# VH-VL binders against Cell division protein ZapD (zapD), part 6

Target 1, 262 residues: Cell division protein ZapD (zapD), of Nitrosomonas europaea (q82wr3)
Amino acid sequence: MLYSSNAILLTVICYELPLSERIRMLLRLEDLFDKIDFFSARDTSFEHHAVLVALFEILDVTSRSDLKSDLLQELDKQRTMLEGLRSNPEVSEKALDHILQDIRAAFRGLLDIPGRIGGHLRDDEWLMSVKQRMSIPGAACEFDLPAYHYWLNLAPEIRREDLKDWITPFTPIRSGINIVLNMLRNSGKNCCYTAVQGLFQQAGSEHQAHLLRLHISSEFPCVPEISANKYALNIRFVPWRSDHKTEVYEEDIPFELTFCSL

## First folded at step 25 (VH-VL; from Q3 with heavy chain L103M)

Design R1
Fold by ESMFold2, fold request of step 27:
Structure R1 (fold): chain C 262 residues (1-262), chain A 122 residues (1-122), chain B 113 residues (1-113)
Amino acid sequence: as target 1 above (262 residues)
Amino acid sequence: EVQLVQSGAEVKKPGESLRISCKGSGYSFTKYAMHWVRQATGQGLEWMGRIYPGDSDTRFDEKFKNRVTITADKSTSTAYMELSSLRSEDTAVYYCARVEGPMRGFYGMDVWGQGTTVTVSS
Amino acid sequence: EIVLTQSPATLSLSPGERATLSCKSSQSVLYSSDNKNYLTWYQQKPGQAPRLLIYWASTRESGVPSRFSGSGSGTDFTFTISSLEAEDAATYYCQQYYSTPLTFGQGTKVEIK
């Protein structure tokens, strides 16, 4: 299996809209870590360069000092809520014990992080010099960074050993993010709707959602423009290549929607 | 289309055992509990038990005093309920129904099987 | 085990009228950890399996008409059909899923004159 041509020809597309800055950050980090996993398993120097770009982006996204404490707080909140439901007949005891073990391990790992997230990279003077040059278009060429050029010319397996050392210290953060996002994505009920002439509106009493998930067939050449708040949800489906800001894709469009909450 | 299809009607004698199947289709079988509920003619609904096919976690009403066995086969997306030592009081329509879980969800029994009529007569 | 008591036993009403059904639980069905009441409402027509209408006491299931609603918390719950239609003739059950064994109310039969 070389390439998945079916990924290019997907018949359904999922759009995720974070409804808070906290969830937005977690989704951005998830995306960066997924790219790191994919490209670090590849062999070309171009792909391993992309791993470093993603690692440096993680440093930028995590520049706020509160991510560690926010994950610890959220993990403890989820643990307390799950323990409070232990007696519920719909809760699987086996599933509960498994997730509680995962939460405990992630919590311990986060507590054990020395100092600031990504300190192992920030304290590497060589890596930071590469990061600094990458902020200028084209400035990471071989003549600008000969030591980096040397590293890129090493065997892929050797580069991967270094990449592993640079990636592995993020494991506690990744584990915490994965637990929180999995809890979030599994928290909502999937419902089917139809947008009338490209428009959909739903009023509700109180929406405590942290994430919206929308599924739509790729046969409709449009994208959802979502405006959501505590009181209402509005969706405009716009042509995917619209030059006109007010243009609506005026067809009846079936889609699926899930409101997810922590 | 989500669907639960149960095995057909049964006529049984007291002391025999009953085994009803419930095949799920159109959804992720292991992400839902399968519940069993019965209803005698002219009576209300009576919960019997449930299983999560994904991890085999099982709960049941103690009133059935080891007469009920609930199992599932992930490979065929089918849940089973066995009721042993049948009595005339076990004459009822037996339903399967799913509930999303096992950690989040719990939206009630959103899809039900068509029901299996069981008559226990001497 | 938790006993659910429904009232009235039977409602006979004309189309367009408002139906109000009560369900009272012998114990609270509220989990404080997630602040949800584990109480559902089902509709059952003769010869058919029950149909889920309301879960968590007040949340309408997808595809259920807006004339159906639920309210209440803890031990006292209400189910309302704002404007009866002929197709709403059925027996309505509340059901708790707070503790084992799961239990149903005895039902309220709604008839259309």
Scores: ipSAE 0.724, ipTM 0.894, lowest interface PAE 1.0, mean pLDDT 89
Fold by ESMFold2, fold request of step 27:
Structure R1 (fold): chain C 262 residues (1-262), chain A 122 residues (1-122), chain B 113 residues (1-113)
Amino acid sequence: as target 1 above (262 residues)
Amino acid sequence: EVQLVQSGAEVKKPGESLRISCKGSGYSFTKYAMHWVRQATGQGLEWMGRIYPGDSDTRFDEKFKNRVTITADKSTSTAYMELSSLRSEDTAVYYCARVEGPMRGFYGMDVWGQGTTVTVSS
Amino acid sequence: EIVLTQSPATLSLSPGERATLSCKSSQSVLYSSDNKNYLTWYQQKPGQAPRLLIYWASTRESGVPSRFSGSGSGTDFTFTISSLEAEDAATYYCQQYYSTPLTFGQGTKVEIK
């Protein structure tokens, strides 16, 4: 056994499955921005290099998408829906006013972005030269990019000021993504189930959902394999380290499932 | 396991005040409104009010104007309902019940407390 | 204030029969912005707290048997028990949560012969 029962760190693990390409992109961007926040707060040149890698990945992810227009449309849909529920007794006026303020600020900020998302980076010739070299295996070394090497040898505080300038213009996009994903994650009813011998099936439950959220205790060394069609949702729980493609973690597994929609 | 546990039965005299607690466990207390509903013997259900513990947003039925106070303590996951100037017609079983919110959800009162029997004898 | 009128007051039926309960609202309980009817159905047995069965007029709560269903929109709502079982003897309430104050119907008592 890799661990004794006393060595197991017991947490609840959330698995999120995006059910549309739009939501998949928002989740990818959220993850990249979270990593940027983490590493930019650190001090080593290795960690600040990782911030740049993540920033360049954001540029690549957004190059094939109309992200700004999509966020504006979704924010307006959410605003309109929320305003129409204002008189409902289950709606908190305080919570409503807060989210409406956040939506208005994000919407305004998105409209004020000059040109394309990430234009401030794309118009920086030095940064784009670094990005170009990073796409070549092994080509980001000191001897290939001496100006970048110089930058990496500056004090962390000086680098962090540059990083802040490169990150901050994304704030309206980050705010818009956060609002949309928060609305999405809070949109469904969390239900408790038990997978019988690692298997679970539910008829016709996910057709209109944009995101599935699954919670399971880390005490079960398995991961969900989720498949869905118009007739059924099927979940197989498989050992997280398995040599066999068809192996099922054959134990009764309690889990929580939420179908989320915008 | 999600539970709502209410304080015990009470016998009161007219003019006194009533204070019932409802302790929630097994869920995120601030994600749900706490509602108060009462039921006189052999009668239907009567909604009194609700609070969101997270932001203290409160609504109540105007018929209880100046008599009802609904509060919550996030640190103990406990909601409270106080009814003052009691009358014999306030004799009822008082329930707490939760509803998911405050912005999305609204799936009805999915979990109820066990009820608190209150008798007001003139 | 929204008044919910339930009918009939009492149903007395045999096991296996279909029970049909009506709830009529004095005003629409539909919000067009999310296209949901804010109407619930509860079951209450003597000496017990109510149990949620149906929310948004037609969505069954988790753990509620499939023989229970709800339908309707706006002002007219129906609750159905497709094949009555002995344990279904109870009083059933509709409740609106469209506007303050939240109100309940007067109940329909379902009895098993």
Scores: ipSAE 0.742, ipTM 0.900, lowest interface PAE 0.9, mean pLDDT 90
Fold by OpenDDE, fold request of step 27:
Structure R1 (fold): chain C 262 residues (1-262), chain A 122 residues (1-122), chain B 113 residues (1-113)
Amino acid sequence: as target 1 above (262 residues)
Amino acid sequence: EVQLVQSGAEVKKPGESLRISCKGSGYSFTKYAMHWVRQATGQGLEWMGRIYPGDSDTRFDEKFKNRVTITADKSTSTAYMELSSLRSEDTAVYYCARVEGPMRGFYGMDVWGQGTTVTVSS
Amino acid sequence: EIVLTQSPATLSLSPGERATLSCKSSQSVLYSSDNKNYLTWYQQKPGQAPRLLIYWASTRESGVPSRFSGSGSGTDFTFTISSLEAEDAATYYCQQYYSTPLTFGQGTKVEIK
């Protein structure tokens, strides 16, 4: 956070563009878990409802992939790579031991998951009935789900206990995702560039990245439109709330760019 | 702007101790290792050691291990290098330089201080 | 420790010519775990601190002109200036960060005629 002479608070906005479906999924799950943490710590029925919505979305996302196997493989890969760097003078042994411990813990936790991810929720007929109704827009009303309405009217402390029971089994999944994404985000070198008249283009082999991270100051009222493939990177900065789709922010914009890979 | 600013020139006598500071600005101080490198006049570069301010992990060249101390103050984003039992051979320009870490992203010493001239003479 | 030997000691060339510098390592600086060569190239002009040009043997640092390049793997590395400019007069050092202690080559002085 930066302070201007005019007491205007400026922030740096980070834009992350996943370059694969795998990474996109991990980022979506990260966001869902963050929402769960935020809403579960609060007291209102609306907030606790949001927790369930997020949990059900996690079930849907994880049902389409073998996330458990993928995380196990990636954690093992990262462990092996990091262990191989132990003797490197640039590696902090303390940091290395800490991350390896985290990887081991997450790995063991993932192995201990019985069956498929979210099985404990899928086996709960009441929760699944709620999930089914929630798939219909506006269908989570009291007249559709009287038992759910009853639950929403319980004391916050009681609801939180239930939420804890439903959330806790996902801890290994969350840990694995956090580790992988942290490794990914820390894998690339941050470089400074300037978009000339709101445009930036780059060609090269660095487009084999899995994640693109762009940092820009909030002082520029523009939004980056990023197009990336294996051949080229194109960034077009568009004025905020522009009525013209073809309009470009016609100023030079400094920004930071990082190509991340696992 | 990212920069490293070192303390001023030092004139010392043999047997004395030296303490040089290096203040980082414009970046996350705890994310980068701070290396110390010296260069005698007309000579090459010699690595002395490094510290990660985040966890105080340190590495040294054995040549200096018994005489050099490297510390960092996260609150002021300042790294320190102390060299004891100074000799005439310790006359050199001393540099601090950052390297991104501590787990990945080792891209070399991408930012250097301006250097501190140290003269050890009787 | 790993010893880096640079050659030649001095290189005198005219503007526009190609400069080729060698750096040989007494031990491989390639990590099989990430398949990276932990070798850097620095440029140092008189009275200035070194400037990072190349890391991981062949990747240019941000802001470094395209005429500078690095190549090689294991123990043999090459630094190239495709077309020399007057401002390129400097001493160039290779450096390894594969193992402790970090070590530098003795440097190659590039002079522009």
Scores: ipSAE 0.859, ipTM 0.950, lowest interface PAE 0.5, mean pLDDT 93

## First folded at step 26 (VH-VL)

Design T2 (from Q3 with heavy chain L103I)
Fold by ESMFold2, fold request of step 27:
Structure T2 (fold): chain C 262 residues (1-262), chain A 122 residues (1-122), chain B 113 residues (1-113)
Amino acid sequence: as target 1 above (262 residues)
Amino acid sequence: EVQLVQSGAEVKKPGESLRISCKGSGYSFTKYAMHWVRQATGQGLEWMGRIYPGDSDTRFDEKFKNRVTITADKSTSTAYMELSSLRSEDTAVYYCARVEGPIRGFYGMDVWGQGTTVTVSS
Amino acid sequence: EIVLTQSPATLSLSPGERATLSCKSSQSVLYSSDNKNYLTWYQQKPGQAPRLLIYWASTRESGVPSRFSGSGSGTDFTFTISSLEAEDAATYYCQQYYSTPLTFGQGTKVEIK
């Protein structure tokens, strides 16, 4: 950064609002797995500690026994819907066959998970002792966990082999989540709008989306506050740092909006 | 700005071949099918075929069997329609139009090219 | 091949009147797997390319005025202009994208008296 008069790197920011509890959970898991991918590829013990924090959080989120069955049910629903559209002239058969193969592979992988999701970690006595300590504020220091401190001082490549063994058994869950979220994100028509003086309103229909996607240029120092139901969609753009909850960013703001559904 | 820009008007003789280009800009070229639709003077619209540039998946109206070739070049964001063995009844305005796909979408032909007028006469 | 029959062929109305256009399909255009009718409505003014108005029989395209609407399912479809404006003079086409080949209706010409 030299003598720039503009500190804003102009990009398009995408805001995603899940409109169901199921989609919210899938987005949370996607975020955790993305962090795992990023930090596990790095070299520092700090970054590899962050991988373990994310892995343990995935264990907590997936401890409910219904995630596996929910993904299986959704994958089969998507497979059935897609097969029923095979003869449609707008469907690419090549693209269809590829996604159906991905669905089949994810479905088989989910069925093959032995026992509970994350059992490979729960059965690791040492990892669970580390997890227990991490749940206590300040209890993961080297004097509280000397064996963990030793592990963190190993060469990054040695730690990565352990991390790989701990991450890889989640692959079927990750595959299922990625298929469902990709289907969802590609399901809606992107439309251009302008919020007049920071406000936008649209009358709703009986149809409800499962995810809203909003794109706005970073040149506008505001964030969307979205209220959506089957009767109305209301968007209020507020300054990104606002001490006043009623404050509106009072400019005309172009944005793009997509209503996504499975 | 999303645009489809077609090649210019052509005058042809019976038996010759026609090749029309359609260049897309302002959108993800491979996420949309490119359709070809023609319209004779004073007549309705007639679909000819479509291609997905991303995977080359192609469909067409069988009435153009052995006469029509629909292709796309991803690197130039350009689709092509070739019609061989031209006849006087092929005189029409030829349009390209996009449709979102290839798995989800299907919102109709939301953007059209300006049209290419083709006259087939001796 | 699915044949789409539009009626009337020509509709001549005054501004402010309701225009009602019919499109009848020789076969159902409803896919039960996603519960959608694969039928669109286009507007075409002289010398211009068609403009998308309605997709999935009843869903209005972005930027299309609310006076335009579509309804129907299966084989019988209706397109309505609730309060006709001078700029609405055009030919309107229905089009199915249920099966190959894609086909258009013959069109309904809407004229302003």
Scores: ipSAE 0.777, ipTM 0.910, lowest interface PAE 0.8, mean pLDDT 90
Fold by ESMFold2, last read:
Structure T2 (fold): chain C 262 residues (1-262), chain A 122 residues (1-122), chain B 113 residues (1-113)
Amino acid sequence: as target 1 above (262 residues)
Amino acid sequence: EVQLVQSGAEVKKPGESLRISCKGSGYSFTKYAMHWVRQATGQGLEWMGRIYPGDSDTRFDEKFKNRVTITADKSTSTAYMELSSLRSEDTAVYYCARVEGPIRGFYGMDVWGQGTTVTVSS
Amino acid sequence: EIVLTQSPATLSLSPGERATLSCKSSQSVLYSSDNKNYLTWYQQKPGQAPRLLIYWASTRESGVPSRFSGSGSGTDFTFTISSLEAEDAATYYCQQYYSTPLTFGQGTKVEIK
C-alpha cells in the first residue's frame, strides 16, 4: 500500500496560475481564509497565533485594494450574464436559481458592510499593537507582549470565541470570493496534453484567460514553470529541487490544462 | 479514459417499451448532462432530451413528452432512457452523449456512446 | 423550433482541395449575454457515432486537426476543411443548442473522388 505512516502518496496536484492581479488577490485571500478555518478549529496557542498572522495578512491585502467594489461589480456582471442564459436548454434551471440566490445573498451582504473592510480589527487598539509588533522579526515573544502572552494562555475555547468575533465580519467577502472563484474555475474546458521532454508550447489567443489550471500526477518529481502571453503559452517542467536554474525534467509528462475566464 | 457504454441491441413489437442504459466512466458524472439522440437508417440526427444527474433537471423534445422518461443513477454513473408505446417509426440507433454544465461549460456533445440499435416491427 | 439548413447536400472533391460547408439557421443562435453562438459541427462516418469538431461556431475541439475550422455568427455559419484528406469522407452536421428542442441540420455528405 502507498498510504502507510510515511508512505509515498500518489495524487494529482493542481497548480493555479492567476493571469491578473485581481485574481491573484482573490486566490491569496481564499488561501488565507482556508488556513484560518483550519487553525482556528485547533487547540494550541501556536495554531491560534497562526490565525492572527493570517487575519493581519488579510488586513494588509484588503487595505491596498478596492475589493468590496470589485466584488460587487463582478457579482452583478455574473448575475446579468447568467440571467441572459436562463432560456438556454443546456442550463439547469434548478442550478441557475440556486447560484442566483447565492449571488443575491453575497451582494446584499457586501452592501451591508459598514465602512471599510476590516474596520472591526483596525479599531481594536490591542490587536493593532500586536500586529505592529509582528511586523518586527522576533518582536512578538512573551516578554515583548505580556498581554498577548496572557491571551495565548487562555483556554482554547475562550480564544476561539475571540477569534470567531474577529473572523465573522469577513463572511460577506468570503462568500463573494467563493462565488467568483467558482464561476472562474468552472469556465474552462479541461484538456489533456503531453509535454515532450518536459516542454510544452501552444500558440493561440489565450489573452482573455484570467486563470490557468494545470493537473499533473505527483509521480513526476517536477513543477510547471508557466509563461503565458498573447502570442503563446510555454510550460517548462523543472525538477522540484535542483541546483540548476535552467534544468528541465526531460521526460514525456502527461498533464491537464484549463484556461479559465470570467 | 472517458467512455459511455450503452446496453445492447433490442428488437421490439409495437406497443412495447424500450429501456436503454448508458454507463459513464472516467469523468465526474454529475458535472455533465446526458443527452439522448436517435438516428433512423439513412436519416439525420434527432434530439430526444437530456438530464443533469446532479440535480435531476430534465428537458425533452415536446414530441416525446409522455412517452419518454430520462433518469440517472449517480451511484452507478448510469443514465437511462425509456420510450413507451413504441411504433415502427421509433426504429433507429439511439445514442447517449454528454455535455458539460449545468451553469458554465456547454462545449457540445464531446463524448458519445457506441449506439444501441432498436428495431420495432410488427 | 429552429431549422438548420445545410448546403450543399453533397460535396465531391479531390484530396488537397478546400471544402466549404454552409449552415443557415432560421433564427439567431447568439446569446448576447455571453456573446456566444450556440452552434456545433459534428462529423459522422457510417456505422459510427458523431464526432464533435467545432463548438461555439468557431472553437475547435481538442484533438481535432487544424485543417478543420468554423466561422460565422447569428444565422450564417461556415465550416471549412482547408486541405481535404481521404479520411475526411463523412457526413457533416451542424447543430444548435440555443433553444429547445435541440436540432441538427440535414447534413452535408463529403465524398473523395
Scores: ipSAE 0.779, ipTM 0.911, lowest interface PAE 0.8, mean pLDDT 90
Fold by OpenDDE, last read:
Structure T2 (fold): chain C 262 residues (1-262), chain A 122 residues (1-122), chain B 113 residues (1-113)
Amino acid sequence: as target 1 above (262 residues)
Amino acid sequence: EVQLVQSGAEVKKPGESLRISCKGSGYSFTKYAMHWVRQATGQGLEWMGRIYPGDSDTRFDEKFKNRVTITADKSTSTAYMELSSLRSEDTAVYYCARVEGPIRGFYGMDVWGQGTTVTVSS
Amino acid sequence: EIVLTQSPATLSLSPGERATLSCKSSQSVLYSSDNKNYLTWYQQKPGQAPRLLIYWASTRESGVPSRFSGSGSGTDFTFTISSLEAEDAATYYCQQYYSTPLTFGQGTKVEIK
């Protein structure tokens, strides 16, 4: 039996650690929008249900914060900063104009949102009834929501149109988030380090970062545990599925680290 | 490993044109600007210009604006610097160097080529 | 163009001594928009390409020893080697990337006695 050596494709895994609740929220929303994109492109009722779940989660996340105001403020800040760098010889005029255009578009879109984010969903009594029922574990069955069951049995094309109507108003929000996160992710210099015997420590005040990004090869069966404070960054690599919480991956691990800030 | 490799030494006559290549490897070629800097023997460093291979945005020192052309080939990850109407004063070592960009992340010229020696003599 | 003036032209010191190099700019290289000084320091040894040591006036490049540091803002900048080693013999250049054209200082040659 020729064991076909499934060549394990080595990949690089990116770990992102938000260092504020604000950035954490943005990352969560980004993830939800990514899920929406993924599931909305597919045809099954389960996948479209997942879209609604994600949309409802967006409503919950956004209800707790003034995301609209925050994004507007941040976009304006970034715009001002970028415009101030126009004369810098290292700036590409084309790239700058492009991002400024994106910022303006997102900014305008956000301003055009009537009322609160997700208002179009909140005003839909049927959707809100579905949301309410879905908040109860296992309570989204056909006998609990006959109308929703009917919707789930419609042709995928019909459901997709409804989903499009529900998703589209979030476009400015998504754009704003993407712009801010891209600016954040591109704000720091990527540096190469080695964790000696699975441990890495860096002292310094440079840690007023909003986001840490680590790139690690999948060839190492370990997971990074990151602790960052004002005084130091500590990274401990733990073996994958280790039963011992105190165990460290006792090998040298090369990794890339970026301190990101807005 | 990140590396910039330049073409070999050149000997030219006054009035001729020069073309130097710089090939990047080990990094995303389109994410970094390629700068050209020269240094005459025993002299300081002189910036000539730069290009972003991703969008072909270029900037030059006005001193060279009419004589220098900077291009990049993304498919081969190679940048080129052409200098026309060569003079004896153009005798120098020419360097390519990368800078991260194009909107943020300007951390200086962190990787340099090995240099190309150019001699212009009658 | 922005003119960078370095001093001294030559610095001769013994191993273990502190080296202090100055770079003065004809105009400010500080962007108020991001509050960064667009000044770098390079080390160049004979027959070699320059090596980046410091960017944004005070941030040390990865892999650069801690004995190297940069400070200053606006028009006055200082490069320091806290404890000289024999391998530090080189010419050091400051460079601005605030405005076009990019310009370099004339360099400070550090010699080890």
Scores: ipSAE 0.874, ipTM 0.958, lowest interface PAE 0.5, mean pLDDT 93

